# Miniprotein binders against q9k998: the designs that were tried, part 2

Target 1, 230 residues: q9k998
Amino acid sequence: MAKEPLIRVLLIEDDPMVQEVNRMFVEKLSGFTIVGTTATGEEGMVKTRELQPDLILLDIFMPKQDGLSFIKQIREQYIDVDIIAVTAANDTKTIKTLLRYGVMDYLVKPFTFERLKAALTQYEEMFRKMQKEAELSQDSLDEMIKQKQAQANMDDLPKGLHAHTLQQVIERLEELDEPKSAEEIGRDVGLARVTVRRYLNYLESVGQVEMDLTYGSIGRPIQTYKLKQG

## First folded at step 11 (miniprotein)

Design e4
Fold by OpenDDE base, fold request of step 12:
Structure e4 (fold): chain B 230 residues (1-230), chain A 90 residues (1-90)
Amino acid sequence: as target 1 above (230 residues)
Amino acid sequence: TPELEDLIDRLEKMIDLLEEKLERAEENPDDPEKVKRMEWVIYMLASLIRYLAEEAKSNPDDPEAVQRLKDLAERIRDLAKKIKELVKRS
């Protein structure tokens, strides 16, 4: 089977350290290749035209150029590129504007590797489907829209998480006076440590759980979890 | 794998840089935005290190990589504590 071509990614990020982290995150995924990086939206526009990436990972809060203006320029020029937005703010007005401009996903800084992996995996699934199908059925379109809406609705649990199990984990976390390990929580809810850790990592990624590190007597730090006090 | 080793090397370099920057920030309180960005980077790196460490535990064929990832996990935790303390003082 011909190896499917890698998705070509342009990174636009002003902070060199954040840019390097984003690079490491994307490069860990086998379906993607970084074809360029820029520190400004102006340079990003030049590189978008030059490199013709499939996907842009865009910081929308760059100091010199509003990332919203960048997206607007891309759309006004009918450049065939998909955009995943990265932001320091979760204000509803900005999010609504990004959705209107057809952004594929929206990531709030700081985000986990797992959160970016989920975004890029869903993007790849869509990208590959659109490459293979000249015509999309209504059901296929509905699935793609649901995946986009699911990304927009923080309520859609990652693949392999179940709402009933999530609720059990949350209920147990609500009863905690002290942060507990995934093993302890797992024992309390009747779940394997690995399973509970997936739910805890999810809850951490959505900002509902705080992870802390406790040093046990044996010198290995244990990850402990507690609900963030709102 | 060579790919994992390269990634671990890059993580080590990034942590070295963060340690240096954090030490400087502790001595001379710098721009709160810079401290916040460092906190974000530490958070993001910690997530990748955790992921890689879990992946490496599932494939015990590279004990050196497992140990390097454990060391990085310790270093990034120490950074996370220090940056949290610095943010509270700011």
Scores: ipSAE 0.760, ipTM 0.912, lowest interface PAE 0.5, mean pLDDT 85
Fold by ESMFold2, fold request of step 12:
Structure e4 (fold): chain B 230 residues (1-230), chain A 90 residues (1-90)
Amino acid sequence: as target 1 above (230 residues)
Amino acid sequence: TPELEDLIDRLEKMIDLLEEKLERAEENPDDPEKVKRMEWVIYMLASLIRYLAEEAKSNPDDPEAVQRLKDLAERIRDLAKKIKELVKRS
């Protein structure tokens, strides 16, 4: 059973009493963890980069610090973090500005615990849905990249090598329980030693085959090959 | 529960702090912005105390926790009255 990770929250608020209330409110909710607190937007920018939070609770209306400037900077620097704004201003112009910068929600101070709970609960539902969609998309993209790389390897062969023949050599290597010489592999797949060595050299150059020196019964070294295990 | 007891302890500490700060503000009138922020904190704490009290009432009974929350609710109401009067005199 997969346990969902806690949503990592940074709190930006200059008043220490308001900040402690915000901490208690957020900590009451089971899906969230506070990874940091700051008193200024400048410190907030530093902490955002250091801590990589999922969500910022940002007080817009701070003395000597412009919270709108912080949001603008976050967006202009393409920092991928969600913001819920807390504001003392209730005018339509401020609210429209916040929405234009893409905040997830806004709260007007003072706000109740129930209001913050509603905002964070709604955010959590969205966060979990987007996380699942992203995971499925990454799995699909990873499979497409792996398929494209495999196709490019077969289509991007050096002159004189053929994809069908390369596949025969790879399939024989997969069957080996011991490293074998190019001549031994060639006999198994019906190719001359020099031809097989060209394919083995290619496979070694792209990191799929390892060459080793193996001593025969008379003590002379023989080059042997097998698939690389990592 | 341990989580509820921790919250109640922290609420008490905040209320103690507010009572201390408000006493100083009543003796020597303070910055209007500081009074306004105390008013915000009182309002927000009151909402959490109310929420916890209702949660405790609807879940397993804990007479001690319920009583502590009722006591904190009374203290917060007293703070709200005092700060409202302070704002009116400013």
Scores: ipSAE 0.752, ipTM 0.898, lowest interface PAE 0.7, mean pLDDT 81
Fold by OpenDDE base, fold request of step 12:
Structure e4 (fold): chain B 230 residues (1-230), chain A 90 residues (1-90)
Amino acid sequence: as target 1 above (230 residues)
Amino acid sequence: TPELEDLIDRLEKMIDLLEEKLERAEENPDDPEKVKRMEWVIYMLASLIRYLAEEAKSNPDDPEAVQRLKDLAERIRDLAKKIKELVKRS
């Protein structure tokens, strides 16, 4: 079977450590190749024209150049490149602007490997579909739109989950020597049991948390949670 | 695999760098933004290490890689604890 061509990725990130992590994340995925990296949007524009990447992983809060301005320039020039935006900002105004510029996905820093993998896997599915099909059926288009809407719904966290809170829960779980209840974790992170349970259930659903049943003295099983130890 | 070994080597190098940077930050309080970036990097690295460790468990053909990933997982957990304490003090 002819090896499908690798998706050509340009990384634009000012922090060299974050850039290296992003590199490692992307390179772990077999469908992608990094064709370049830049630390500025200005250099990013040069490399985009030079390298003609399929995809840009873009930090939108780089110094000197607003990543929103970068995306705007890309779109105004009709450069045929897809963009996944990465940022520390989760404000609705920025997100709405990114959506208007037709970004493929939006990742909030810090993000997990699994979150980037999900974004890139979904992108690859779309990319490969568009390469194979000269014409898209309505059903195929609807699937792509639903996927894009699911991505645009930063609600990749179930409704009412926040990335920052998820991070706090994960950080707490990483510190656990033994599995703890949602109530215990909630006390440790300053969250209600019900709130923490939603995050734990999410983490369980994405395979990052193991749930175990411990029997307390009162004979009712208590659900305890721990990160899956690699 | 050579690819996994290379990735583990890169992870080790990054953790070494983070340990050095964190030691410096403990001695000389850095910009809160720098500390935050380190916290992000630690978080992101921890996720990759966990993923790789689970993948390696599913295919235990390289016990050395499994052990290296376990060691990295411990190191990154220690960094996560240290950076959290530093953030609390800042």
Scores: ipSAE 0.762, ipTM 0.913, lowest interface PAE 0.5, mean pLDDT 85
Fold by ESMFold2, look of step 11:
Structure e4 (fold): chain B 230 residues (1-230), chain A 90 residues (1-90)
Amino acid sequence: as target 1 above (230 residues)
Amino acid sequence: TPELEDLIDRLEKMIDLLEEKLERAEENPDDPEKVKRMEWVIYMLASLIRYLAEEAKSNPDDPEAVQRLKDLAERIRDLAKKIKELVKRS
């Protein structure tokens, strides 16, 4: 169940009967889910931005709203979405225009369920190949990040600092409601002030802890520490 | 299956609607564009009904669904004949 992500489809069609047929056709195919339907290109632009579909099934010949204008806007605004066009015209001029705007396929009305199934099956094959390629790239990045984090967590501690003790200091800092001095933190964790200050200095140097000066009425300012807000 | 039953219910509802619209169009000639769109819808629905019927024959796990699809196929065929006649008049 859902091992592969469903391809998210937006349907743009002004005729309610044709829209319902398109819904039934797409819903019969596994691998796809309809995330929205609209009756106009204007609503289609809004829904495309809101829903971020993978694929739009677009009826070109909407009497009040020219679907070709919709495709033009999508391309001019650099919106990265795939389009399969549905058209009433099968002349060379219309087809050349659709291809120029980079539609994935075009269907001439009336079309059979088998024709839509073929178009969507071919699209799914391409979609899955592209997703696998992107996944491999992400895995390479994740592996590189994991290696860096593992080295930072274990091999980057200065001599004289211990991971267990560092964790204790971090855990105490996470519990604080307000910044506290090295003496106060040391008291809470059972460490001498000089020892905890070495851990706090390290944490500040790697950007995890923020130091500030607190000015009292009497005496010199006291250094206080808290976790850096993220 | 619940998914097949839902599709059959929706197909039946669409055919009911088309039968109503065609009856009105025969009494009062409607916009030729609307009649042409009904013809498209009838053709497209017929293709889905045929596909589901063939699928059901290959894996008969619900004889009631198969019979409903046969009944819908007859109704859509009758609609196709009526709409073809109406298109010729317009």
Scores: ipSAE 0.758, ipTM 0.899, lowest interface PAE 0.7, mean pLDDT 81
Fold by ESMFold2, fold request of step 12:
Structure e4 (fold): chain B 230 residues (1-230), chain A 90 residues (1-90)
Amino acid sequence: as target 1 above (230 residues)
Amino acid sequence: TPELEDLIDRLEKMIDLLEEKLERAEENPDDPEKVKRMEWVIYMLASLIRYLAEEAKSNPDDPEAVQRLKDLAERIRDLAKKIKELVKRS
């Protein structure tokens, strides 16, 4: 019945007007408290160690220090803090880099109050769930990772791909004891080779599937597919 | 409420500052990065003002606060028009 503790937030932003807006946005939301603000990544590192926040809202486009470098330092030093990144860039390479360093979310400037509210609400839900589990188990951790992977697979499908069909292909790949061709997989799930290849190309592009060339006693090599390990 | 009044005061201060900065930029619009920053701030503030105004319409505890939010919404809309014209001119 105890009241949940407030999530402690550090704001890192070099523009004073943008910083004040971020402050107002966060202060409007229950469940959060701002423990500090800084204008540079260098001071941000100092304040992170001093204040030990739960969450950092970080502008990665800062003139004096690249925000990606700040995230790298945080992870290299094993500082236990979650990061939501704010970026002016909306390119795939930057986003993939942020995800590799384990940011909880990213926001593209300019963003609305509703967008930040959504990001922080989602973060709070995750934060409270982890607090409730008095004993973390490997199965609980595996479930959270699978949910994130499944969500990425289903929410961001390219035009022309369907979630149900993608799930059928994934489930067949999970059943395989050896790599199979797109034609073989298609026969098993009742889909044309060209259709299955489009789903396999997508899965390969997001890193879930590996393609190999398989040679027989005689004949041309055949492209075969399997789920990527680790 | 004290929390809402503080937020409205801070919104008003930010809008005052933006009006001053935009007037100066209209006289001498030589810094496109400064204009871009103002555009971002105007966009973000507009979203918060709209959110608070919708909240106030559903649960009006303070009619003075509701009126202040309506006035700020008009001012931010005017700023948004002016910044778009400034960007188009450059």
Scores: ipSAE 0.765, ipTM 0.904, lowest interface PAE 0.7, mean pLDDT 81

Design e4
Fold by OpenDDE base, fold request of step 12:
Structure e4 (fold): chain B 230 residues (1-230), chain A 90 residues (1-90)
Amino acid sequence: as target 1 above (230 residues)
Amino acid sequence: TPELEDLIDRLEKMIDLLEEKLERAEENPDDPEKVKRMEWVIYMLASLIRYLAEEAKSNPDDPEAVQRLKDLAERIRDLAKKIKELVKRS
């Protein structure tokens, strides 16, 4: 049986340590090969044309070039390349824009090896299916769409956290001018304080939320939460 | 496997670099963005080390690799504690 060709990956990341981690993650997977790496979107555009990768793993928060502008340029030029976006932001505006530009997936920094493995495994399944089938049945398309929706739900959230609820908590945090308690946030999103605190603790653990202690006039310090301003 | 040994060597080099950078950041308050990036790298590396350690436990063909991965898991855990403290001070 002819060994299936490896999926050709271009990495675009400005931080050399993050780039090396991404390299190690991708190289651990047997279905992929890194054909190039760039530190800028400008160089990334040159290398995309030169190397003709199948997939780009793109950091959209590069300081010199908006990764959204990179994706836009790729699409405007009708370059046949798939993009997985890496983002530091969970803002709904950026996510909606990424979805509109037809990214295959998006990963929130920091992400685990398991999360990238899941993204790339599903991408490989899709890639191989499209390579073998000249025409996709409606059922096959529906399965692919369901898998994309399931991935958005299967973020490696700790047991008992749900992606939809996490998104509601994040959206509420985005609207905050001042840090709020888990009780206040819970009231706003219709969740128990204990439930919201689990989501907030998760977000704190991944560096998306900062916790502060507000000392009221009487009693125990109240933990207040706010999104870390990137 | 030679592939696993190479990967462990690369992980060790990255952890060595992070330890050096973190020591410098503790002595001289670095850019908050740099500290944040280091925190991300530590988080990501910790995930890979855990995965490799679990894989190696399931197929214990190389006891030396298993021990090296355990040592890396300890080192990265210590880095994760230090960087969290640094982020709280920044």
Scores: ipSAE 0.759, ipTM 0.912, lowest interface PAE 0.5, mean pLDDT 85

## First folded at step 12 (miniprotein)

Design f1
Fold by OpenDDE base, look of step 13:
Formats: C-alpha cells, structure tokens, sequence
Structure f1 (fold): chain B 230 residues (1-230), chain A 88 residues (1-88)
C-alpha cells in the first residue's frame, strides 16, 4: 500500500521552549512531518512560500507580529495553506476574527498533548478525505462542516465541561433516530443524568441540539434531545 | 522503540533546562512573563509524559521507569512554579 504522504507542517512560535514542545507533540503523530520552524511571522511568510506547507501551527501572540495580521496576509495572497492557531486569548473578538479568516482550529495556551492530537487527527481526516475525493458530496461537506463546528465548540467549553465527554455525547446524539432524555443518553454514554444535562444544555445554547418536551400521560414533561438538522 | 527513546531524551533535556531556569527565576523573579511561559511548558510536558506513560504500560520496562522519573520531576517543577507564581 503506497504510504500516504505526510502532512507538511510549519511551526511559527517565538519561544524556543514552546516550539520544541510543539515539535515533540506533532512528531509523536505519524501522519505529520515538520518541514520548518520560524520565530517570527515575517520569516514565517518567507518559509510558507518556500516550503509550501500543508498546515501552519501559528502562535497568534508573537511579540513582533500580530498573528492575525499574518493570517490576513496569507488569505489576501491566496496562499493555499491551512492554519491551526495557538492563542493565549480566549476573547470572543479574537476567536470570531480567527473563524472569519478560516482557521481550521484554535488552541488556547496552555494546551495538552491530547488536545493537539484531537485537532491534528481531525485535520488529517479532513485532509485525507479531500485528497481522495476530487468532488465532495453534500453529505461529505455537511460532515466536514459539522466536525469544524463541533471542534470550535470544544475550545470554549464552560467550566466543568470536557471536550472528550462532549464528543461522546455528540456521537451518541448522532446515532439517535428519535429524541432521547438526558437520563437515556446518560445511560448510553456511562454518565450521570446531571452531567449529561450540562452537556446537552451547552449544545442547546450553541444551537447544535434541539430540546423537545414530551408529555407523558402521567407526570412531569420529559425533556428530550436531538441534534438539529442543519 | 528508538522513537520513544529519542522522545524521552528530549523530554529529559527540556526538564533539565526548566529546572535550571526555575532555579534562576527563584533567585531573580524579575521576568513574570518567563515564569508564565515556564508554567505553560511544564503543563504541556506533563500532559505528554502522562500520555507516553499510559501508552508504554505494556512496553519496555526501562522506558516505563524513565517516564515515571520524568513524571516525578515534572510534578516537582509544577509545584515549584506554582509557588513562584503565587509570590510574584
């Protein structure tokens, strides 16, 4: 079997220690290779043109260059490169700007290896799908959009919600033919009703889940949940 | 694996560097940004070490022991850096 080509990654990070950690994280993943590293966005632009990476892991808060300006320049020049942003800021304005520039994901510093692995695994899945399919079906596009939306929602999780658990709840919701209660979903994913309810309320608040009230013959209305049909 | 051994060697080097930097910072706490960066690096390294330790549970006993030692060292660094951040 022809070994699938490794995803070519450029790291842009001014701190040499953080850069080395990011290198170790990326190199632990078999689907990726680091083709270069830069300490500045200016050098990053040069290396992007020279190396033509598939992906840039970009620190947004470099002292000498606003990473937002870097992304803007990349997009204005129509450079075909994907960007995962690394940020110390979790402010809604910055996040909205990153989303507008079409970043694939964003990671809040400090992030775990598991969080980067999740981002890069999802990116690789998308990348490989696009390489194999010359044309994407609407269903394939919808799946990719849903994955991007799910990922964007995992980073801004309210305190006490975890991305992995959110993903488990989403996966269970995707398998539902009919709306289910938080208790039913909780049993299916091995979580307490109150825990699942927090995730469902979050997903409802971000518009990914619809909550319906089912009135039984006797008793309190039961809240049931299903993914919104996009 | 040679890849795991190389990664452990790199982790050891990073922890050695952090220990040296932290000792300097404890003596001269004049760069709060550096201390914050160190705290981030410690957090990130701790996550990788935990992941590798879990992955290696059924692997080479020597690699497992090295990862345990690194996990202890990084925990100690995490305590020290938290104390330093509280004093700054």
Amino acid sequence: as target 1 above (230 residues)
Amino acid sequence: TPELEDLIDRLEKMIDLLEEKLERAEKNPDDPEEVKRMEWVIYMLASLIRYLAEEAKSGDPEAVQRLKDLAERIRDLAKKIKELVKRS
Scores: ipSAE 0.773, ipTM 0.919, lowest interface PAE 0.5, mean pLDDT 85
Fold by ESMFold2, look of step 13:
Structure f1 (fold): chain B 230 residues (1-230), chain A 88 residues (1-88)
Amino acid sequence: as target 1 above (230 residues)
Amino acid sequence: TPELEDLIDRLEKMIDLLEEKLERAEKNPDDPEEVKRMEWVIYMLASLIRYLAEEAKSGDPEAVQRLKDLAERIRDLAKKIKELVKRS
């Protein structure tokens, strides 16, 4: 039987004792492996390119090195890597800033092993789900080539889908100049990724939306969507 | 397992280091940033020790005993650091 590949983690933490504790916490979890540790954001950027980790556990609160600047550089250089932030700050403004930068989760120091386990377990579930969805999308591509285009019937929706919300998703798709992920579309229309995925899957099933796999420079493939042409 | 034994050895080493650092801080308590970081580390290690002890409870009595001994040392460190913070 095939073993699930380990999620490759880079630790960025300037305090050597906290770094060792984080190492022990992560190494206790069976789905993860630490591929590197660094004490600064500059070293972290170099190691991110060198090691191509799946996930960075980043300490935002570093007295001489601003972790927010690291995330900004990652985004500016279009590096597609997931980040879980560790912070000493407990204020709403800092948390909102982290969320706007697209971190997967945040942990406030000090945290328990159980808290980190919960965050990483949730992340692993998402990571494995996206990996399996990418595989299924490749398998179903030939079936889509054979299907006839059909216009969506707004009156004939599956349970759990609403016509108003479906139209919001369609209108956002009409505005796109390039394919976008369910997360990106959901952020724009104010819907959770899971909810938007349901509408996109429906639109795909009726032949109105095209799904494709888009690869990040250092990350995992991401499913993107656009309106079907012609 | 070798992984559990490695973690317990590393926990012990960290606790040794914390005991040494706390003794120095009690003699010369002029680095509140280091005291705060020690407090964080003690809190975090305590949670891992509790988790490992519960996980090992029915299957590895030697590991459980080692973890219980480390838990006592961590508890003592937590008391000492609370007193250190209280004095200033």
Scores: ipSAE 0.739, ipTM 0.900, lowest interface PAE 0.9, mean pLDDT 80

